# Ledger of designs, part 9: VH-VL binders against q9zst9

Target 1, 202 residues: q9zst9
Amino acid sequence: ATLTPNHVAKSLAGTSVYTVSNSDNEFVLMSDAEGAKSIGLLCFRQEDAEAFLAQVRSRKKEFRGGAKVVPITLDQVYMLKVEGIAFRFLPDPVQIKNALELRAANRGSFDGVPVFQSDLLVVKKKNKRYCPVYFSKEDLEYELSKVSRSSKGVGVSQHIMVGSFEDVLKKMELSEKSSGWEDLVFIPPGKKHSQHMQEVIA
Short names: E, the ipSAE of ESMFold2; O, the ipSAE of OpenDDE; V2, 0.75 times the mean of E and O plus 0.25 times the DockQ between their complexes.

## First folded at step 12 (VH-VL; framework fv_ustekinumab)

Design k55 (at its last look DockQ between E and O 0.72; V2 from the best seeds 0.80)
Fold by OpenDDE, look of step 13:
Structure k55 (fold): chain C 202 residues (1-202), chain A 120 residues (1-120), chain B 107 residues (1-107)
Amino acid sequence: as target 1 above (202 residues)
Amino acid sequence: EVQLVQSGAEVKKPGESLKISCKGSGYSFTDYWLGWVRQMPGKGLDWIGIIYPGDSNTRYSPSFQGQVTMSVDKSITTAYLQWNSLKASDTAMYYCARQGFWFGDYFDYWGQGTLVTVSS
Amino acid sequence: DIQMTQSPSSLSASVGDRVTITCRASQGISSWLAWYQQKPEKAPKSLIYYASQLQSGVPSRFSGSGSGTDFTLTISSLQPEDFATYYCQQYNSYPYTFGQGTKLEIK
C-alpha cells in the first residue's frame, strides 16, 4: 500500500506558507496558463505574498477592499490538494539560488520549491529512521556544522542533496510503506531541528 | 571508502543451483539499499531488484520475480543472489550496487561484477 | 513498466568534441533520472543523479539536463578516457529501468 494522504500531511506539519484571501476568507485563485483550472498561489515568504496582494489589487478591483495575506500550514494545504484544490508554490529566491549553486554543472533554472537533504542528518530512534528535509539550505548547513567539522563551503556541499518539493511529494505518494520515503520530515524554515524532531517523534 | 566486493566467476551447468555474494564495507551496511543488475554478454543493464539489509525487505523486477532470490547476512555485511535451477539464459555478468536513500535512490557505488556462465 | 529510450545507440566523436546523448522516458519521471558510464569489462560508474546533479568526483565537463520525459547528458569537451558506453536509468517508479545504452567510440 502506498503512503496515505494523512501520513504525507503529517510530514508537512509545522511549516507555514502565505496566500491571499478575499473579504470572505476565501483563497484568491488565479487561472492557470491554460485557463482550465483555478490555482491558488502559495508563497514561502510573507513579502512575496504581499507583493502578490498588491498585484491582485491592481488588476482586480473587486479585491481592493478586504483582501489580505493569510498564513496557512503546508499540511492543511496538502489536504486541500487532496480534496481537489490546485496550488502553485512561489519559492524563496534565495533558496533557488542555493539550489542552483549546488547544481554547479547546470546553468539552467530550477523548477519548483527547493528542498535539501543530507544523509548525515538522519536520526534513528527505537529502530525507526527519520530523515529531515529542509526548505532552507542555511538551516541544513547549521545542523551539519554540529555533526561535521566543516560548516561551510565545498566540503559541506558534497553532503547536501537538492530536489524539488513537488517531486518529493509525488514520490511520496507513489511510494509504499517501508520504502524509506515514509521517513521524511519536513523542517520548517527557521525552526531548530531538535525541537521539530522532538515534536514529530513524540 | 565505500567498497562492494563480489565473489569470483562461476561456471555451471543447467539445472544446478548457485549463490553469488557481494560484501559491503566502508559504510553502514544496514542503512542502504543494495541492488542487483544483470548484463548479458554484449547487452545493456537489466534491473533485477533491491534489498534492504536492515530488515531484508525486497523489491524485484517482475521479469526476475521467482527466478532469483536476494538475501543478506548482516553479521558479515554480505548480500547474496541465488538461483535454484540455472538456465543457459542466465549466462551474464551480475553486478551488485549500493542504492542511496530518498533523493539519492540511484546506484552510487558498484561491485566489480560476477561472471556467471551456464553451459552444457 | 517505464521504458527508457536512448539516442543515439552509437556515436563516433573526436577528442575535444562536444557530445550530447538523449534519453526519453515513456512517461513522466520528474527528475528521477541517473546517468552511468561503463568502460569495457568494467563495472558501471555513476555520473549524474536527479537529472542534473554531478556525482562527487566526476569531472565538470559532464552535465545533465531535462525533466519529465526528455533528458540529456552532455560532455562539453570529450577526453580520451570518456570513450565508453553510457546508460540512463529512471528511479521514479518500480521496476527501475535502464536505457539500452549509447556507445561512444573514437572517430
Scores: ipSAE 0.883, ipTM 0.938, lowest interface PAE 0.5, mean pLDDT 93
Fold by ESMFold2, look of step 12:
Structure k55 (fold): chain C 202 residues (1-202), chain A 120 residues (1-120), chain B 107 residues (1-107)
Amino acid sequence: as target 1 above (202 residues)
Amino acid sequence: EVQLVQSGAEVKKPGESLKISCKGSGYSFTDYWLGWVRQMPGKGLDWIGIIYPGDSNTRYSPSFQGQVTMSVDKSITTAYLQWNSLKASDTAMYYCARQGFWFGDYFDYWGQGTLVTVSS
Amino acid sequence: DIQMTQSPSSLSASVGDRVTITCRASQGISSWLAWYQQKPEKAPKSLIYYASQLQSGVPSRFSGSGSGTDFTLTISSLQPEDFATYYCQQYNSYPYTFGQGTKLEIK
């Protein structure tokens, strides 16, 4: 069988994003571009959520004094998505820039939320292997710098792969148990992977 | 660094058995899936399947399920592809290849190939 | 199984030409696609992964594009050493099927 939603959610534990809620602790939803569906906005940067809050306050009187920016973890977001709530991510622009730099051929745009991995980082715990996936290229580079012993200053970035968070989730959802994809773990921005792995894997 | 070294060419008759090998070195053999690919003469590449040396877990293409057997001996970092009864249509080049992770879940390193010829 | 169809099956071109090779998937594969180069009597070599990412050590004249079902490999200025057969492979869903190949001849 394919991986359960609860399993996918567990791989996302600990990463916070930001959205706007009303005074009743309900998420503020927006119409999509066509006006047909309600979509929640999830910002990887708090300052972007604050800008969204300001926009909401300028438009609706009922939100001016009661609306606020709130954090929500990606595992909670995933479970809400499973329950039918639609969300749109606003990525960290620094990570978009990092993604475009790694993709050399085009500097136009990057679709989705970038995530990063390196085949030089394999974590083993209780005879299982994990290759963690990072939301922050800088955090991955920091971990890579700790394993280098080369005096030549080998190009660490040439071992960094980048792609779409949404593509990874989709493939996890399509993957069967014992495919190896059940071992994928996302590393939150600003967290060392050893600390995070202790918190999310058995 | 990473190397996959395959056993030498084989000439066999229909009905004979065969076991070809792929020895991995320069990486943690039990941490990566290892795959097998067939290339019939003048033809493209056929995905046979993958095996995880850590627990011998396998996944075969439906076209090869029951036609070949993949196995490993992790004590000598060697993978095997085996036929119990060869057919003339098994004549092909056979490659082993290492499968990476996530965005790298394609074949990043390949063996040199083993030519298997099955004819009367 | 996801079928991968390459076009053209073969082509010839002169040194310096821009060459494009197309790969179409029978269903959506996001960007889970790799390109390989295979020279005669040699094992395949990875060129591009995740549709557009250039493998380390591969010349910058190679590039990949596309997502979903339609993908393109481009060689911007063909060199004599680019004579080879090129394969795409989807790695969205097992089995990770290959395209039938495109044979590129230098003239």
Scores: ipSAE 0.768, ipTM 0.887, lowest interface PAE 0.9, mean pLDDT 86
ESMFold2 (binder alone), look of step 12: mean pLDDT 93; pTM 0.946
OpenDDE, look of step 12: ipSAE 0.843; ipTM 0.930
ESMFold2, look of step 13: ipSAE 0.768; ipTM 0.886
ESMFold2 (binder alone), look of step 13: mean pLDDT 93; pTM 0.945

## First folded at step 13 (VH-VL; framework fv_ustekinumab)

Design k57 (at its last look DockQ between E and O 0.71; V2 from the best seeds 0.78)
Fold by ESMFold2, look of step 13:
Structure k57 (fold): chain C 202 residues (1-202), chain A 120 residues (1-120), chain B 107 residues (1-107)
Amino acid sequence: as target 1 above (202 residues)
Amino acid sequence: EVQLVQSGAEVKKPGESLKISCKGSGYSFTDYWLGWVRQMPGKGLDWIGIIYPGDSNTRYSPSFQGQVTMSVDKSITTAYLQWNSLKASDTAMYYCARQGWFFGDYFDYWGQGTLVTVSS
Amino acid sequence: DIQMTQSPSSLSASVGDRVTITCRASQGISSWLAWYQQKPEKAPKSLIYYASQLQSGVPSRFSGSGSGTDFTLTISSLQPEDFATYYCQQYNSYPYTFGQGTKLEIK
């Protein structure tokens, strides 16, 4: 009775990440930190994937003619992870900085991909609620400024919670239907709150 | 300002029924889960369960399932905890608390507590 | 059910001391952990959520750390108003169980 993989994937709709494929349309894999596994690199910024492509091309001649940056949606990535394919995310460094600034005591790096939430934002339609979780703190701040004048300017971050995308996915997988976690909707970077909700709800 | 105001202290005998209340104000009552926590005299905190006022969906700790009933009247933004037949072991302080969602799935605001004393 | 064990069960400290309280989960809970403060005759008060995030209005001398199974609440410079009982709570999976509490007393 936990949330299905298909449900979790649907909550991720509309968000693209970027990776490098070879001339055979296979994802270029890299070794993990210990060199024991092959994992795919998924970049939240296209320019980071393009930098990785340039690195790959400079080091391996077989990639010069056919390797390219390709987009893949997070719902597709999730389904590949369910099938056992391993990926590593390269988050947007601006969002890492945003996450560290929200932490009470900065001690180093932020583990995982930051996602942002506010308890001031909920969408109610068709006798159902939708609770947005953002990949971009700036997008969340913009939506907060529209909901409450007390959220304008310097005080906006007081209403923002931050945590790991990976932890949220694990918690969703543990959660049962009707737990409230089925209401979670991830908001793509650069997407208007109302626009995305209309696409998801319709 | 978020407030949870609970009903007053109760002195009861074993076998009697009881319904205590928790009135929420200053927030959207139907958007948050509302939880109940027991604290026996001199002891720690026991999670009883949560109720979602929007649809009255409940989740109880296994140790409390069938022992108490949670309910809500959303027209007056009030939650209830109810016993059909009190036992002396039900003597405790009972708190209601608001539960957010996701990163906020903890109790962020608490009522003042209702002391329930059951003795013969 | 996930069992939460706090250590120590009580401790004595002086104003100005650095105080550390630990909480251990019987299985992994990622960072889904909250800390509460309860003063005598009062309701609990939320201090920290998601293992390390400070609740609004909580003084910066409070901090939390840890993930997985081992978590720590730290008070960097103890103040007179900090003498209380502290509870951790996991919110990884229902029921959202509490630790047994740590009573912090004045020396």
Scores: ipSAE 0.801, ipTM 0.903, lowest interface PAE 0.8, mean pLDDT 87
Fold by OpenDDE, look of step 13:
Structure k57 (fold): chain C 202 residues (1-202), chain A 120 residues (1-120), chain B 107 residues (1-107)
Amino acid sequence: as target 1 above (202 residues)
Amino acid sequence: EVQLVQSGAEVKKPGESLKISCKGSGYSFTDYWLGWVRQMPGKGLDWIGIIYPGDSNTRYSPSFQGQVTMSVDKSITTAYLQWNSLKASDTAMYYCARQGWFFGDYFDYWGQGTLVTVSS
Amino acid sequence: DIQMTQSPSSLSASVGDRVTITCRASQGISSWLAWYQQKPEKAPKSLIYYASQLQSGVPSRFSGSGSGTDFTLTISSLQPEDFATYYCQQYNSYPYTFGQGTKLEIK
């Protein structure tokens, strides 16, 4: 059996993103490129959501009054997705830059929301494995500095793998129990690893 | 340094049983998946399957399901691939390889290979 | 099963040349693709993972690109030690499958 939506949602707990809602507390949806579906925009930074709000206000008069930026957790977003609501994530530009730097061989664009991992940060407790995946490269590097003699630079970068959040979610949905993917834990940006892991393990 | 050392070449007859080995060192043997790959003479690479030494969980290619058996002995950090009854068509080079995690679910380290020859 | 098709099956090139090998998946595999190098009578060696990430210790002249169904391995300036057979592998869904290989020979 594949991982349940609830399991995937639990792995996303604690991470907040931002979106725009109308006066009725409904998400502002944008038409996709094909005009076939409505998509909600989610931002990892509040300032990006505010910029989005400004754009919405400028383009749609109906949203000039009462529209606001609201926070929502990724686990909630995921459950909405399961219910059929489509979302698009706007990544943190800083993390895009970080991802591109790690992928030195590819000078192209990064598609999706970057996430970072290292085998050195795997935690085992009571015969259960927990594999942290970070939305912030800086947060991962900070943790690596605690376990490695190298705190910054090329020496640390060699232990960091980068991919897209969207790909990870798809893979999790396709993965079976005992495949290892059930052990993945997303670390919220700016949150101490130890604190989040304690909450997850508890 | 991560190393995978495989057992020596085997010459067998059809119908005989065989068990080849792959010993891992330089890393936590029970924390990484280990895979097996077949390469027939002059041919490409065939994915046989993977085994997790920590709990002996296995995943086989449908093409190899029931044809071979993967196992491990954690106490000596060794993985095994075995046949109950060899066929001439089993003649090939067999590689073991370590599989990483998530983005690294590829084979990052390889054994030197074990040549298996089955002939009458 | 996901089929991986490499092109060309064989290629002749000279030292210093830019070489490109392609791999096509029968269905979308996102970026779950790896590239390997195999020299005669030797075990394969990992080069690229997750479509474009360079394996530690691999020269920077190797690069990977692509997503979805179409992928490319590029050697910017071919060196004598690069003549070998190259394989792509998808690890999007089980069973994991390899391409048929591309043999790179000296012209």
Scores: ipSAE 0.872, ipTM 0.937, lowest interface PAE 0.6, mean pLDDT 93
ESMFold2 (binder alone), look of step 13: mean pLDDT 93; pTM 0.947
ESMFold2, look of step 14: ipSAE 0.743; ipTM 0.872
ESMFold2 (binder alone), look of step 14: mean pLDDT 93; pTM 0.946
OpenDDE, look of step 14: ipSAE 0.856; ipTM 0.933

## First folded at step 14 (VH-VL; framework fv_ustekinumab)

Design k62 (at its last look DockQ between E and O 0.66; V2 from the best seeds 0.79)
Fold by ESMFold2, look of step 15:
Structure k62 (fold): chain C 202 residues (1-202), chain A 120 residues (1-120), chain B 107 residues (1-107)
Amino acid sequence: as target 1 above (202 residues)
Amino acid sequence: EVQLVQSGAEVKKPGESLKISCKGSGYSFTDYWLGWVRQMPGKGLDWIGIIYPGDSNTRYSPSFQGQVTMSVDKSITTAYLQWNSLKASDTAMYYCARQGWYFGDYFDYWGQGTLVTVSS
Amino acid sequence: DIQMTQSPSSLSASVGDRVTITCRASQGISSWLAWYQQKPEKAPKSLIYYASQLQSGVPSRFSGSGSGTDFTLTISSLQPEDFATYYCQQYNSYPYTFGQGTKLEIK
């Protein structure tokens, strides 16, 4: 059988994003481009959620004094998405820039939330394999710097693959047990992979 | 340096058995899937399947399920592709290749190929 | 199974030409697509992964684009060493099927 939503959600443990809620803990929604559907905005940076809050307060008097920025974990977001709640991510612009720099100059934009991986960081502990995928390129580069210096030259970035968080989630949903995709773990910004794996395994 | 070294060319008759090998070196053999690809003379590439040497899990293309058997001996970092009864239509070049992870789930390193010729 | 269809099956071009090869998937595969180059009597070599990312050591004249079902490999200025057969491969869902190949001959 394919991986359950709960299995996919567990791969996201420990990573928070930020949104705006009213005083009743209801997410403040925005209209989509057509104006027919409400979409929650989830920011990877707190300051982007604060800018959204300011925009909401400026446009809508009913949110003055009652609306606030709140964190929500990605595993909780994933379960809400599975239940049909629509969200839009606002990625960290630094990670968008990192993603664009890693790609050949064959298009000018990056679709989705960037995530970063290196095949040099397949970690095995007690016969269980852990293969970390990072939201922060800088955190991955730090972990790669602990491996013996690469003979390949320019920094460690030549060993880094980048792609879409959304594509990874979709492929996990298509994947069977024992495919290796059940062992994928997302590493929150600011964490070492070994530290994070200790925290989520416990 | 990642290397995949395959066994030498084989000339066989229909009905004979055959086991060809692929020895991996320069990487953690048990931590990466290893795949097999068939290329019939003058034709394209056919995905046969993959095997995970760490636990011997396999996944076959439906076209090859029951036609071949993949196995590994991790003590000598070697993978095998085996036929119980060869057919003339099995004549092809057979490649082994390492499959990476996630964004790297493609074949990043290839063996040199083993030519198998089956003639009546 | 996801069927991968390449176009054209073969082409001839001159050194310096811009060459495009297309690959169409029978269903959506996001960006889970690789391109390979195979020269006569040699094993395939990875060129591009995740639709658009160059493999280490691949010249910058190679590029990939597309997502979903339609993908393109481009060689911006053809060189003599680019004579080869090119294959796409989807790696969205097992079996990870290949396109039938495109043979590029240099005039």
Scores: ipSAE 0.786, ipTM 0.898, lowest interface PAE 0.8, mean pLDDT 86
Fold by OpenDDE, look of step 15:
Structure k62 (fold): chain C 202 residues (1-202), chain A 120 residues (1-120), chain B 107 residues (1-107)
Amino acid sequence: as target 1 above (202 residues)
Amino acid sequence: EVQLVQSGAEVKKPGESLKISCKGSGYSFTDYWLGWVRQMPGKGLDWIGIIYPGDSNTRYSPSFQGQVTMSVDKSITTAYLQWNSLKASDTAMYYCARQGWYFGDYFDYWGQGTLVTVSS
Amino acid sequence: DIQMTQSPSSLSASVGDRVTITCRASQGISSWLAWYQQKPEKAPKSLIYYASQLQSGVPSRFSGSGSGTDFTLTISSLQPEDFATYYCQQYNSYPYTFGQGTKLEIK
């Protein structure tokens, strides 16, 4: 059996993203490139959402007086996705830069939302494995500095793996129980690892 | 340093049983998947399957399901690949390899290989 | 099963050359792809994982690119020690299948 949507949602708990809603608190949806599907835009930074709001106001008169930026948690977003609502994430450009730097050989673009992981930060409690996944490289590095004797930034970077959030979600949805993918815990940006992990494990 | 050391070359006849070994060291043996790969003479790599030493959970390639058995003895950090009845077609180099997690779910460290020769 | 097809099957090149090897998946595998190097009578060695991430200790002349179904391994300037057989492997879906390999020979 594959992971349940509820399990996936639980792993995403605590991370806030931002979107634009109308006066009726409905998400402002954009048409996809094909014009066939409506997609909600989600931003990891509030400032990006504000910029998006400004664009919406400029293009659609109906949103000039009532549209606003609203926060929503990733677990909620995921549940909406399960219900059939499609979303596109706008990643933090700082984290895109971080991801590209880790991929030293790749001068290309990073597709998706970067997430960072290290085997050194795996936690075991009561014979259960937990693997934290970070939206912020800086947060991960901070935690690594606590467990690694290496004070040198280069030494820390070699233990960091980077991928896309979208790929991880897809993989989780297709993964069976006891495959290890159920062990992932997404760490909200700016949140202390220990605090979040305690909340999730409790 | 992570090391995987495999047992020595084997020469067998068809119908015989065989169990080859792979000993891991330099890392937490029970915290990483261990895989097996077959390479027939002059051919490419064939994914056999993986085993998690922590709980002995296994995943086999459909092509190898029922043909081989993976097992581990975590007390001596050793993994095994065994045949109940060898065939001539089982003649190949067999590698064990450590598999990481998630983005690192590839074989990052390899054993030196065990040559298995099955001939009448 | 996902089939991995490498091209070319064999390639001859000279030291200093730029070499490109491709790997195609029969279906989308996102970026769940690894590259290995195998020298004669030796075990394979990991080079690249997650399509473009360089394994620790691997020279920077090696690089990987691609996503979805088409992937590329590039050696920017071929060195004498790079003559070997290269394999791609998908780890998107079980079984984690390998490409048939590309043998890189000295011209």
Scores: ipSAE 0.877, ipTM 0.938, lowest interface PAE 0.5, mean pLDDT 93
ESMFold2, look of step 14: ipSAE 0.781; ipTM 0.890
ESMFold2 (binder alone), look of step 14: mean pLDDT 93; pTM 0.945
OpenDDE, look of step 14: ipSAE 0.853; ipTM 0.932
ESMFold2 (binder alone), look of step 15: mean pLDDT 93; pTM 0.943

Design ko2 (at its last look DockQ between E and O 0.07; V2 from the best seeds 0.00; counts 0 for: pae O 12.1 > 2, placed apart)
Fold by ESMFold2, look of step 14:
Structure ko2 (fold): chain C 202 residues (1-202), chain A 120 residues (1-120), chain B 107 residues (1-107)
Amino acid sequence: as target 1 above (202 residues)
Amino acid sequence: EVQLVQSGAEVKKPGESLKISCKGSGYSFTDYWLGWVRQMPGKGLDWIGIIYPGDSNTRYSPSFQGQVTMSVDKSITTAYLQWNSLKASDTAMYYCARQGSSSGDYFDYWGQGTLVTVSS
Amino acid sequence: DIQMTQSPSSLSASVGDRVTITCRASQGISSWLAWYQQKPEKAPKSLIYYASQLQSGVPSRFSGSGSGTDFTLTISSLQPEDFATYYCQQYNSYPYTFGQGTKLEIK
């Protein structure tokens, strides 16, 4: 009895990513490197989607009159993935830098969208435990400063775990009920921890 | 400071019962899975299982299912590993360890171990 | 159950050496792998989680890499306190099995 797609989607509520839609309100697909598959591009930063829109407009006349940047929530994106739609995330480069700084000594690239979590942040509501997972390291650090006032810069970082959003989603899909993986709730960038919990846990 | 303090070494004969303990402090005991690991003399680590003190839910390795019983007493933040009838093959060091949050299923804090010796 | 195989089973090295220990999973585990250090008569100590993330207080001479089925622990410049037995553990699927261990001894 693995976690349902609806459960995973609910854990993603409230986080928007940005893509380009055409004049028919359909999002713009790209060919993959082989030119054989259509892949949607989903940007964590709006300005990256705006840059993509500009590129699309400069290269294809049919998009100049009606293409636009639109938001889509990660729970909606997840359900589209379940239905078989392929897409690729463009992560926030600040968060990629944050993730690389937390890795062991050998530098390299970070594969996937970084997410951040701490064992020090567990929320209990309505007889259920919730473990917040952040897309912004800075938001996590802010919440940690409220829990541990004596923590310092390096001390704060020692309580931060980093992982790939894609790996976490796959682990959730493979996990059984009562494994603890059902406790995850993803926190939108810039959103207060407590406010988000109030809105989604209702 | 997270601490896991285990009960002292035990010397037993085959067929006897035994219950060893692991007392947690410095964290919210009911909010983290707690696991048990066996290490036979000169050998590696064997994952016995985990228990969630909040609701006493358990997960055992198939190799240990029915061989030992894990339990908790939340009021004194203590976990237990119990045998009803020890065998000589149960001779080993037994560790308790805290499992982190849901994305940290590795063991982040370990007890000092309890040596169990079973011989006639 | 996922089998975890470490290589080598033992090795000898000198202070200052670069040491590499490998761990292979019998099936894909993404990056859900931890490394532990155990000194004689002591409990294991967490070193690395999520294949490459350093645990708090662990020196930066330790590093981890890999994903899928093949993983590596590296010590860039061996120190006297690093002589110990090292274990990998997968935490992708229950039971969360350990490798058989790699004993690192002083030459």
Scores: ipSAE 0.338, ipTM 0.755, lowest interface PAE 4.6, mean pLDDT 84
Fold by OpenDDE, look of step 14:
Structure ko2 (fold): chain C 202 residues (1-202), chain A 120 residues (1-120), chain B 107 residues (1-107)
Amino acid sequence: as target 1 above (202 residues)
Amino acid sequence: EVQLVQSGAEVKKPGESLKISCKGSGYSFTDYWLGWVRQMPGKGLDWIGIIYPGDSNTRYSPSFQGQVTMSVDKSITTAYLQWNSLKASDTAMYYCARQGSSSGDYFDYWGQGTLVTVSS
Amino acid sequence: DIQMTQSPSSLSASVGDRVTITCRASQGISSWLAWYQQKPEKAPKSLIYYASQLQSGVPSRFSGSGSGTDFTLTISSLQPEDFATYYCQQYNSYPYTFGQGTKLEIK
């Protein structure tokens, strides 16, 4: 059996993204590149969402008096996705840069939201495995510095795996139980690993 | 500083009961598993089991299941290993050890050991 | 149960020597392998965790490698204080199990 949506959602708990809503707390949707589908834009940085809000206000008069940037958690976003709402994530440019630096093959472009992980940060407690996945390379490196003496420079890079959040989600959705994908825990940016893991394990 | 201090050496006869202790300090006692390891004279290390002081959950090695009982008193941050009826074969050094939390369940800190001698 | 087999059971070496101790698991344990050092009449001390991670305070001459079933502890240049018994331990699956130990003696 594949992972349940609830399980996937749980793994995403605690991470906030930003979007624009109207006065009725409805997401401002944009057309996809093809103009065929309405998509909600989710930003990992508040400043990007603010920029988007400014754009919306400039283009759509109806949103000049009530549109606002609102935070939403990824687990909530995921559940909305399950319900059929399509979203596009706008990643942090810094993290894109980080991803490109780590993966020479992806130089020039990175599709999706970068996520970073390391086997060195895998934890096992009460006979359960937890694999932290980071949205911030810096956060991951900080944690690596606590567990490894070789956590800086080229040496640490070899222990960092980079992927796209979107791909990881797809793999989780298609994965079978006991495949290891159920062990993933997404670490919110800026949140201490130990604190978040405590919350997840509790 | 993390410290595990164990009770003193014990000399017992077969059939007697015994309870040895391990006091933890310098860390959150309820947040880390504590394990017990047996070392028979001149022999290697034997994993007895582990206990989580937070909820007293236990895991025993099948070899020690029913032979010993692990327990904790959170109020004094102390773990216990107990025998209801000692055997001569229980003669050994017994170590308590804390399991690490950040990088797996290895023993990062150890007590000084408690020597248990069982002889008629 | 996962059986941990160390090799050799004992070895003699001289100060300055490179020493290698191996540990084999009866089944895959990923990198959930720790190494401990025990001196006579002392409690074991943690050396390596997660197969290759050096415990805080442990000299850099100690190193660990391996994954899956085969693991190695290496002392690059043996020091007088390194003569002891070394144990590997898997913490992949319950019950956690130790190797039988390797006694490192002075030649």
Scores: ipSAE 0.000, ipTM 0.559, lowest interface PAE 12.1, mean pLDDT 89
ESMFold2 (binder alone), look of step 14: mean pLDDT 93; pTM 0.945

